# Ledger of designs, part 2: VHH binders against a8e7c5r167to518

Target 1, 352 residues: a8e7c5r167to518
Amino acid sequence: YKIFMDSDSFYYSLTYDLTNTVQRQGELGKSDQPLWKRVDDRFFWNKHMIKDLVDLQAPQVDFWVIPIIQGFVQVEELVVNYNESSDEERSSPETPLQEPTCVDDIHPRFTVALISRRSRHRAGMRYKRRGVDTDGHVANYVETEQLIHVHSHTLSFVQTRGSVPVFWSQAGYRYNPRPRIEKGERETMPYFASHFEKEVETYKKLVIINLVDQNGREKIIGDAYLKQVLLYNNPNLTYVSFDFHEHCRGMKFENVQTLTDAIYDIITDMRWAWVDQAGVICQQEGIFRVNCMDCLDRTNVVQAAIARVIMEQQLKKLGVMPPEQPLPLKCYRIYQVMWANNGDTISRQYAG

## First folded at step 1 (VHH)

Design a15 (framework vhh_6fv0_2)
Fold by ESMFold2-Fast, scan of step 1:
Structure a15 (fold): chain B 352 residues (1-352), chain A 125 residues (1-125)
Amino acid sequence: as target 1 above (352 residues)
Amino acid sequence: QVQLQESGGGLVQPGGSLRLSCAASGFTFSSYAMYWVRQAPEKGLEWVSTISYSGGSTYYKDSVKGRFTVSRDNAKNTLYLQMNSLKPEDAAQYYCATSYTWITGDSKYEVFDYRGQGTQVTVSS
């Protein structure tokens, strides 16, 4: 499929629904309805055009509205070649757009696509008022889908990120301002519940990964979060707190493996979506919801690490890589650049 | 229903050769990677070889490289493992495996789904 970029951070496709994950598209089934009637409203940034065209009584309204997302899209074809020298792996030759081959070569290849969809709710720069609002929407909400395509197989793994869903704020233009809780526990509870009821309806089970510092300024937000999770007491929620600074100090982000090793069974049990010509082979059972307070880099690094574990399981399952050996370094370098671009793009969207 | 039927095992002397076959049915064989895995009485399940959907790409466990060759015939829905220079440590029950079905809950660490009865390979003088 072709994907177009209308401006920095806006994407559309004439043929593919960028607002829905592969799994949600499967759940909707084959429809004779136009794309815009099947979209996920959370990520349908030009939704207002429906009302405008209907008000004008346009006879072809169904054909004129192309859904646009705000976020990030990158697609790469990777070749599993263990004979590549380390020197060659440093080069970044530009590869022109090629038509897919129907033949598997001596070196297996696969496509990785990374799609991040920013919620249209609470759009714009995050200012003083963060967290959850009275409609149950959270600031900085993004759904990120990693797709793997090999031959006739399409595999998908989805994660979300967003603000801690309590009422909190931070003074907008003060340097390194202290966060504050704006509402008490009882006042917060209905809106916290509203947020997670919507999440459970969409994703069934949630594993919360809280990256907020367990000491210092951020602790007040982390404490409030845990307290609301305990008060809410929903068996579909699992809460994980990770001390990022204890394990990843000095920007040694490779040590995020401590987290992925600790939750390996949770990652494996969650599975991933898998479709082929025979239909649905497997469905993702739940989602990771990753959050931090101020450092979007922490969230991106953790999501990338989890997504890498999933990708390796998928590639081993598809026979693209051997089960007892990692991918070639060149593959990981391209993968790291894709995730870095994702993080940079999301960060720019929240900073103006 | 996915069905895998292994054959070709037997008793050979060290240095001998065997060719294993796996007849597959119940899924689109030509669209899925295939695997050979083995289990010796005193060892856990071991991955032996992988072959891509087209047969263009192959992988082998280090201890069998240069001695074993995996191949497939998509027209016949059949997978093969040619085993040369067999060693006593190669003695095991050999299973044909496919990625077609998903296995969760019982062995979270397994990436293979095998449905065949296996074929016994015995290496002794």
Scores: ipSAE 0.595, ipTM 0.845, lowest interface PAE 2.2, mean pLDDT 78

Design a16 (framework vhh_7xy4_2)
Fold by ESMFold2-Fast, scan of step 1:
Structure a16 (fold): chain B 352 residues (1-352), chain A 125 residues (1-125)
Amino acid sequence: as target 1 above (352 residues)
Amino acid sequence: QLQLVESGGGLVQPGGSLRLSCAASGFTFSRYAMAWVRQPHGKGLEYIATISSSGGTTYYSDSVKGRFTISRDNAKNTLYLQMNSLKPEDTAMYYCAKTEYIVSGSGTWYTQDYKGQGTQVTVSS
């Protein structure tokens, strides 16, 4: 299949359902129904087109309407080679011509794809209004799927991000914006519950990673979130709080390993989706739901770190990467660029 | 009044070549990505090729990659499809299509409302 960009942040494919994860596509089963009838409504940005075409009694509507997502897509083919020179030396135009001793240098190859899907719900909401709305939808909701493809194997790991699902707001474009809670716990609970009931129905179990600062001006949002989670008392929710600035101060991205080390068992127990020619080999047993308040960079960095842990486990399980070695430097650098592009794109979509 | 008018189709022998044109009017052609799509008699629509608004990026279906070339002339509001090494399997009604969105980079989507009347290509001896 091919994936196309319809504008800076809209993507589509004529043959692949970009709105559904590999696992959700498996759950829907093989169907002769056209793509648009099987899509995940949350990420079907051109859904309005279906009504218009049906109203017009358009011929072959099933083949004309292609699902479009808003978000991010990047695909890279990577080679596992631990003997590669540094990127600068290897990429140099003046590097001496190296002829391979063999016709084919047999190093394992794999494809990594990163797909972020922005929810169409809340897309037209006012900037100042954050959190959850009366329909149970949250601001800044994005589903991110990391795919690994090797031969006939497809592996998938999914995470979500979104606003803290209470009623809160923050002044737009104001110097030193201060967040405030707009509704009490009792008023909030039906909508908080609505949000998580939908999430549990879709993902079965959620591990909440709260990156809101535990001190200072963000504390009010973090406190409200924890209080609401405790009151809700749903056994399918696990709550993890991580003080991003305390642990990552000055060395932000390198020090996020402190978090991934602390939750390593949770990451490993979650598993991933794995499909081959024979069908489903295993399924992801839940999802990480990561949030921060006003800095999308924290969420992106944490999701990238978790996804990297999963990818290394997947590649080792497939025999593509040796069990006792980390990801090759070149692969890791390309991976970091992919996740940086993801973060920049999501930030741009929600900054305006 | 938005219009897309395809031309250049006809009967050609296997291995031959054809150049399709699409004259666009009623919108700012240079701001939109464009696509070619085809429909064989009694079958569904098949995507062929896409070109970015500037012409700098192109995409092709695997069935035509290396044989077809999509191009555009923004000064003339015209989209082209150069078809080489034609096969009987390329027999179809060919349509050009406009996106509704301005594209940065590559890609397009198409709608029935913005598809032309088509031009028939028949590859037969």
Scores: ipSAE 0.000, ipTM 0.104, lowest interface PAE 20.9, mean pLDDT 75

Design a17 (framework vhh_gefurulimab)
Fold by ESMFold2-Fast, scan of step 1:
Structure a17 (fold): chain B 352 residues (1-352), chain A 125 residues (1-125)
Amino acid sequence: as target 1 above (352 residues)
Amino acid sequence: EVQLVESGGGLVKPGGSLRLSCAASGRTFSSYAAAWFRQAPGKEREFVSAISSGGSTTYADSVKGRFTISRDNAKNSLYLQMNSLRAEDTAVYYCAASTTVYWSGDKTIYTFDYWGQGTLVTVSS
């Protein structure tokens, strides 16, 4: 349960597999294999050390290598309290010399954790080449998991982000270069399909949320993406397009509610992972795969909004929040800071 | 912000053709997905056709091959060319625009934020 940061963007734990979501850990079960053989290869950033040790036929290699992810980790304990002033007044007794009555905390508490895992595939790519490659890997791929801990219960909700999986690049005019499509639909299809076949195998169903501008220079990428999705015709894919620029000009985050309201049933039907000491109670039935041209600011805002809807549903299901109340303002402020830190960290990892 | 006004409805004979127009007010219409829906008296509103901001089109099975949706962003206009009209095409036709369009498997699902007042199309001899 103790997570260490090795520099500004690398994380490890001696006791927890940071490469796997709670749901994937449950699916793997109790294995007699060493930790490094059970990790998710996509997020195993020090895997090259394993190869060198295996090539040397080193005995007990599992005792020497701790899996490291690149990304983000933040953990916060939050208190569900709608009235801090009332709580302070209650804490101010008229007879202060009387030994205080120690009672259990009357306000529910929960832990929220946010973990982002950057894919090692296409890691270190310094070129203006974006999109998908010939191995079916996409640029800027990150898995983000939001965890809720209450007593013995762990609830998890996972989303992914990544580049639009066509062959495209961004180079040319001034400091804001025009994107270009490098390959046609027919040439793109095997690699597009390879990407989504792997995603469907891992996550079952995908809801694609495309945040590429529907006008101007980004339109060519959005059009190519939609055409490719329609040609691929996989029943496990749902495609959503949202014009972030039109609705969310000047960082007006309230306008993201237009999107979350429109897809509310999809968000709710996706569910979440729920685990206790006895095992798996509930599974997440798909993921949101969110993209913009840079997979940075717009993607982070949208993922945070979706994750908030899920968190409120989870907290109400656990009885931590009343069913007719929104998240307390103090909790929401801390939550906003956590997601802002996530976005800033991911941006630094990709922008240099 | 978009306001939509339909025109071109009227009486047409079975087998005939009719072109509907939808005029949008607002400088950002080119960024919107747009669609045509119809509602016959006493029936639910039915999807007819949609066009993305990029020009990708989809059609209900009942109109595929007979109807063509198109847009002219310079004129802030959406069109529906209706050919080989049938009595069952009789309905009030509504223009709709949305920033949110989604597709699921073999079916396209749309959520539209802006609606016109409708234009009546009657197909009878």
Scores: ipSAE 0.000, ipTM 0.274, lowest interface PAE 10.9, mean pLDDT 76

Design a18 (framework vhh_h_nbbcii10_fgla)
Fold by ESMFold2-Fast, scan of step 1:
Structure a18 (fold): chain B 352 residues (1-352), chain A 127 residues (1-127)
Amino acid sequence: as target 1 above (352 residues)
Amino acid sequence: QVQLVESGGGLVQPGGSLRLSCAASGFTFSEYSSYALGWFRQAPGQGLEAVAAISSGGGSTYYADSVKGRFTISRDNSKNTLYLQMNSLRAEDTAVYYCARSYVTFSGSDTKYIDYWGQGTLVTVSS
């Protein structure tokens, strides 16, 4: 498929619904419903055009409205070739490989796509009011989907990020202001519940990864979140707190690996969506909801690490990746750049 | 074109201090670069051991338990140079020290994600 970029990181496709995950598209079935009734409203940034066209009784509304998301899209084809570059370990003295004219079946190939969908609700700068609003929408809400495509197989893994869903605010970074809780637990509960009821309806089970610092300035937000989760007492929510400091004395990779190792069974049990030409093979059994306060880099690093664990499981299952050997270094370099671009793009959309 | 060149190794007495430098060329130490950097060592008759690592942004560090509290890793992005400050040196710190580049920050002696190595510099702690 072809994906086009407009100004301000808006993306659209003439052949693919970018507003829906692979799993949600499958759940919609083979319906002949108009396109605008099938799209996910949360990520349908040009939805106002539908109303104008419908109000004018335009018979070609499905023809004229192409769903546009705001966020990030990057697609890369990766080749599993351990000898692709002379800069890689021990490429010579090996016998030269010859590629047949117009045919290359020597090395396994797979496509990785990364799609981030910014919610149209609560669009705006990160320096304004954060948290949950009275409609149950949270600030900075983004759905990120990682796709793997090999031959007829499409595999998908989805995560979300967003603000801690309590009523809180923080002025800009101008005078190093402390975050404030704006409402008490009783007053917050209907809106907290509204947010998670919508999330459970969409994703079934949620694993909350809270990256808010457990000490210092951010602690008040983390404490409020945990108290609200405990009071809500929904068996579809699992709460994981991970202390991720701004000035950490531990390595980011070790800290992130400690987290992914600790939740490895949760990651594996969540599974992924898997479809082929014959239909659905597997479904994702829940979602990670990752949050931090002010450092979007923490959220991106954690989501990238979880997504990498899933990708490696998927590629091993497909026979594209050897079970006892990592991917070629070049594959990881491209993957790292894709996730860095994702984080940078989301950060720019919410900073200033 | 990527090269890592260590310097600062030599003979030092127990309890002494030494600073190793690793000058990099062919890539930049921008805080926004994707490369983590660190130090491995190989003592006589022993395998390769991770000593210290620093993240691409410099905000996260790792130290082996054997050197924690004695060694400090740092990077200077303007000079494209990685440092290892070694204090309170012991005879068991005697090893060849290698500068390494990785696409991810590392811990432990697993080298699978290291893409470039320096030539090594010998550190001998002896009276």
Scores: ipSAE 0.000, ipTM 0.177, lowest interface PAE 16.5, mean pLDDT 77

Design a2 (framework vhh_7xy4_2)
Fold by ESMFold2-Fast, scan of step 1:
Structure a2 (fold): chain B 352 residues (1-352), chain A 125 residues (1-125)
Amino acid sequence: as target 1 above (352 residues)
Amino acid sequence: QLQLVESGGGLVQPGGSLRLSCAASGFTFSSYAMAWVRQPHGKGLEYIATISSSGGSTYYSDSVKGRFTISRDNAKNTLYLQMNSLKPEDTAMYYCARSTWVTYSGGKYTIFDYKGQGTQVTVSS
C-alpha cells in the first residue's frame, strides 16, 4: 500500500507529471502509458519503492504509484489592475501582503506557477564532499520551472542550479571552513565532461552563471571552475561570472539589473516553451545553470530576476501586459514572495 | 552619448611592452565591470582580461596570464592594460568593452553591451 507523507517538502499530483517540464512532456508526446512510466527519473523520489510492483507486472500499479517530487510548488493568480493603490493593500512592512477580498472580472488575469525539483542523485547530506562525484552528479542540484497560464496558453521557462562541478570540499563542523580543490584538471575532466554532456543532452545549450565570490576564500572554487570550462572547450557552454557582493548591496530585484541587462540578448535568444490546445508554438533553446558556493540566496535572487525578464516578455506577447508599462507593484510583491518561499524551502532541504 | 576611446597601441618589437588606456564617458564607470578583447586581422574576437567595478577582482585568458595586467582608475574613468613580453601572436586590434565578466568556451569570446573603436597593436621585428 502507498503511504504518502504530506509535508512542505514533498509534492504530488494524480493527473499532472510534476517530474517533467512542459517542454519535456510535449517531447514525450501523447502516450497511453501510465504516468509513472513517463516521469523524469532524476526527480522521481519514490521510484525505489515501486521496483517490486513493476517486476511483478501488477495491473493496479498505475493506481498505487503516484510520482512524488521533493522541492517546492506554489501557484498564484495575478490580476493586472493599475487602479489599485499598493499602499492601501499593506498595513505594515513586517506583515505579509493581504489577499484580495473582492473579485474583479474586468482586468486581465494570469496564473504563475513555480515548481522546483530536487535531484534524487546525491540524496542525503554531504557536508565534507561537494561539487561533482564520479557518476557526474552534482550536490544541491535543483531544476526550477516558472509557468504562465492564460486561457488555453501555457508558457514555461526552466533554470537549473547546482554545485560547481569540480572535486571540492570544506571541513565539516569547523569554524570558518576554507574550501579545497581535491583533484587536478586532468583527473577532474572526465567527470566534469560527463556532467555537462548529460546537461547538454537534456537542455541543448547551457549558460553558466557563476556567483562565487571573486575574492577571499571562495575565489579558489571560481578560478577552478573557469579554468575547467575553458579547458573543456564545449561550444554549447557559455560562461558568465558575476561578482554578487560588488554589484548587489542587498537582495532587491533592481540590484541584479546590471546582470540581466548585460545578458539580455542571451535571455531573449533562449526563448521559452509555449503550448496551446493545438500543440507546440515554440521551444526553449538552452538553460541557465546558476551556482554559488555557500549562499543559496544569491542563486535564488539571480534566477528570480532572469525569470522576471522572461515573464514580462511572455505577458507582452500574450497581450496581458502593456509594452510601455511595467506590471502593477502588487503583482511584483506577490512574485517576490513566491520566489522567496522557493529559496527558503530549497535551503531547508539542504541544511539539516 | 556612451563612449569608450582606446589609445596606446603601436608597433613594438617581440619581448617589448605597451600600456593601453581606455577613456570612458556617458555612463557611471565605477558601476560596471570592464574587459579587454582583441581581434587579429581576419579572425574572431578573443577574450583577454576582465576587471570588476571596484578593481578588486581580475580574470585573464591563459594566452596572456602572467604577461598582461588589467587595472582601472575610477576617479579618472579610465581602464588600462599593461602588456609585457609581447609576442607576434599578440598582434591584433584591441578593444575596451563594458561587461559583466563573460567568457565563452568553443569559439565565442566575450559578451559585452558596448565596445570601443579599438587601438591597433602590431608586434614585429
Scores: ipSAE 0.000, ipTM 0.147, lowest interface PAE 17.0, mean pLDDT 74

Design a3 (framework vhh_gefurulimab)
Fold by ESMFold2-Fast, scan of step 1:
Structure a3 (fold): chain B 352 residues (1-352), chain A 124 residues (1-124)
Amino acid sequence: as target 1 above (352 residues)
Amino acid sequence: EVQLVESGGGLVKPGGSLRLSCAASGRTFSSYAAAWFRQAPGKEREFVSAITSGGSTTYADSVKGRFTISRDNAKNSLYLQMNSLRAEDTAVYYCAAKTYITYPSGEVYTFDYWGQGTLVTVSS
């Protein structure tokens, strides 16, 4: 399929539904309905066009409404090649005059695609009013899907990010604005519950990863979040707190490795979506919902680390990656650039 | 597997005090975070208070300053001291324990175990 990019990081495809994950597309089942009737409304940025076209009774409306997402799309083909890092040149083999057109075919290859879908709800820049609104929508909500494609196999792993779903703001006096909780527990609960009921219906189980500082002025937001999770008392929610300090800046790999090691069983038990020519092999059972406060880079780093663990498990099961060694460094460099581009794009869309 | 049994509930007048206990049996309790929840007649369960394995506490706003959660790992027990009781505190109180994973920068936990509850009635 072909994916097109427009200004402001808008993406569309004429034949593929960019608004739905692989798993969600499978759950919708086979349908002869037009693409725009099957899309996920949260990520359908040009939805307003449908009402106008339907109201005008336009002929062949299906050809005129192509779902557009806002976010990020990058696709890379990676070759698993463990050649020496040395620049030593190898002598020409016995067949030096033959066309080595298929030399790349001797090494395993796989496609990695990264798709981030920004929610159209609360899509504005939310410096003053963050968190949840009275419709149960949260600021800076993004669904990120990592796809692995090998031959007939398509594997998918999905994570979300969004603001802490309580009523909070940094609006106050001109200088040194402090985060504040705007509503009490009882007033917050219907909207908090609305948000998570929708999330549980969509993703089944949620593992919340809260990256808000535990000892700064932002602690009040983290405390309110945990308290509301406990009050909500939904067994489908798991709460994880991980504090990224400024003192840990630049040591992201080691600190994030500590987190992923600590939750390795949770990551593995969540599984991932897997489809081949014979049908569905397995489904993702849950989702990570990652949040931070003014730390969008840390959210991206944590999601990338979790997604990397999943990718390696997927590639080992497919026989593309040896069970005893990591991928070639060139593969990880491309992977890191993809996730950096994702983070930069989302941060730019959220920041003002 | 951890089993939890609550005790200490009863009838008390407004302004009175009660101390609830929760006894854990089976596995070692000290590695678990624990919490108290309550359910008023005809209503959903709500959070009251929680304590981590390290002793950090959290309270619902409705009970903050009146209730105190504590634990005794040597006795495999959790407590809730309830002071200045109000009619609105009338509920069945449940003890809950959660799987707790300690690591340098935070905590991971899921609620795994629940007791049968103990009734607290605040009435004249």
Scores: ipSAE 0.000, ipTM 0.412, lowest interface PAE 10.4, mean pLDDT 76

Design a4 (framework vhh_3k1k_2)
Fold by ESMFold2-Fast, scan of step 1:
Structure a4 (fold): chain B 352 residues (1-352), chain A 125 residues (1-125)
Amino acid sequence: as target 1 above (352 residues)
Amino acid sequence: QVQLVESGGALVQPGGSLRLSCAASGFTFSSYAMRWYRQAPGKEREWVAGISSSGGSTSYEDSVKGRFTISRDDARNTVYLQMNSLKPEDTAVYYCATRYEVTWSDSGTYIKDYWGQGTQVTVSS
């Protein structure tokens, strides 16, 4: 299969379903239905084209509709080589041998893929209103999947991000961008509940990571969120608040490590999706839902840190990474660039 | 998606020279060893030359040693085969290849070879 990109960060594949995670694809099972009939509707950006083609009585409609996502895709092949600066010379094989005598690298390798899927709901022009709408959809909703591929093993870890699901507003291009709560908790509850009922149906359990500042202008939104979570009282929701400064681009590793250390047991208990040639080995039991108010960099850094903890656990389990050593610096640099590209792309898609 | 595209194949006279190129994409080229193979009419595909990922080690099939030179340009993601003193017996389709290999102490080794589509070299007078 091949994945294609156009000029506006739209991605498609003729053979692979970019709208579904590895785990959701497994849940759908084997089907002879065309790709577009099996997709996750939330991420099916050209869905409207189906009606138009049917209305025009177009022949072979099943082959004319290629599912397109908006977001980000990057795939990298990584080599685990702790001796990058040393040239390793090996003795040449003897002349009479008929077998291929090429000197091959023997270092462990793995593929990392990062796929971000922007929801088509609330897409398009920036609205004055943010948060949740009357259909239970939130602004800035993105599903991000990190894939590890080694030999016959495919491992997947999924996170989501989105706006705080209360009714609030803040104009992005105005000089006085103080956020405002537009509806009280009673009026908000049906739509807040609608959002999380859909999330729980899809992901089973949610760990909410709220990165909205505990002080200053963002506090009003954070307070409303916590109060709504407590009133909703759903045992499938876990709420975590992390006090984070507005200037997240200058975040120190110690700040990120404090969060990941604090939730390490939650990260480990969530597990990941794991598939091999024999079938499903393991399923992800829940999802992190990360949010901030107006600094998408905060969300990206936190998701990257959580995903790195998971990747290291996965690579150790596969025997690709030693239990007592971090990844080689070159691997980590490539990984950081992938996540930076992801964050920059998502941020640009919501600029306006 | 690993892709290898060979070029440079031509008709050349005995004793002549030719340089083949293989353009690589879809993987971290500098981390992989590269190989050349050839297949003559009515014969099995045979290994010709190889170069390590660092470029520090090369290996050749006996009949081409001293006549062929393999090299790589990591900045251009390209591997080359310089062929000198060509003989009619060198007539073949030449293929570029790379190997994905993972070795674990407890689980063994996984190996997969990727191939280009080939380029025709004909040595005739």
Scores: ipSAE 0.000, ipTM 0.139, lowest interface PAE 16.8, mean pLDDT 75

Design a5 (framework vhh_h_nbbcii10_fgla)
Fold by ESMFold2-Fast, scan of step 1:
Structure a5 (fold): chain B 352 residues (1-352), chain A 128 residues (1-128)
Amino acid sequence: as target 1 above (352 residues)
Amino acid sequence: QVQLVESGGGLVQPGGSLRLSCAASGFTFSYDSSYALGWFRQAPGQGLEAVAAISGSGGSTYYADSVKGRFTISRDNSKNTLYLQMNSLRAEDTAVYYCAKGYTIYTDSGKTWVEDYWGQGTLVTVSS
């Protein structure tokens, strides 16, 4: 199969369903229906073509429509090689020329893929209307799936991000504009509930990670969110608040380790999807729903840190990495670049 | 912004039929929503009584024992309209009928309906 990019940030494949996670594809079972009839509607950006082609009685309509997502796709093959060394000035120039090394043939290899799917609902810019709408859709909604492939094994871990699902707004073109709540708790609840009922239907359980500052101008949004979660009282929701006091740009992995350490049991209990030739080995038990207010980088760094914890657990289970040792630095550098590219792409889609 | 407007009420003889309509604006009917839609009535000097309800997500229906087998609730998402088909009407069915939209919350006793928006009501009079 091949994945193609049709202009900046639009992706398609002729044979693979980019709109569905590995786990959702498994839940749909084997189907003889054409790809476009099996897709997840939330991420089917060219859906309008289906109606027009069917209405026109176009011949072979199921051949002509290829599902397109908006978001991000990157695939990298990584080698676990601890014997790599920096370029050193001490290398002897008189040593006989070595044939290309075959050392990599004895080292474990794995493929990492990162797929972000932007919802076709509420596709406006970050500084336009925020929050939830009257259809229960939230601004800036993205599903991100990290895939690990080793031999016949495919492992998947999915997270979502989106705006805080209350009715709120913020001025777009002023330094440090203050956010406002536009509707009270009673008027908000039907749409808040609609959003989370849809999420629970899709993902079963949600762990909300709220990255909105607990003090200052963002506090009003964080307070509104917590109040709606408590009033809604859905047992399928778990709420976690983590206070970022600093601008999210330039945040490092060590800055979020406090969070991942605090929720390590939640991360581990959530598991991941795991499929091989024997069928389904594991299923992901819920999803992280991560949000911040102003800084998309904050959300991206937190999701990357959680996904890294999961990746290390997956690779240890597969025997690809030792249980007591991190990956080689080269692997983490590639991984960090992949997640940085993901964050930059999503930011560009919401800014302009 | 959300409005519910009832129509179709009036005077009808015992044993007759009426169809009430509730036109919704400010939100879209969808089966992927957690909302629910229903009909309530209030007879002169009586309290508010739930008559019928239909879920937003699963098409589940509820009917009061007093109307089971006689009334049918339905919705048309393309017209954004809720209906109550009332057959074999009795004098006891005389009331102001209200269309309502609500949502569910979770309590210690389970999932509970909460009314969010109400129409202004339409009068149904069953008399000879």
Scores: ipSAE 0.000, ipTM 0.311, lowest interface PAE 13.3, mean pLDDT 77

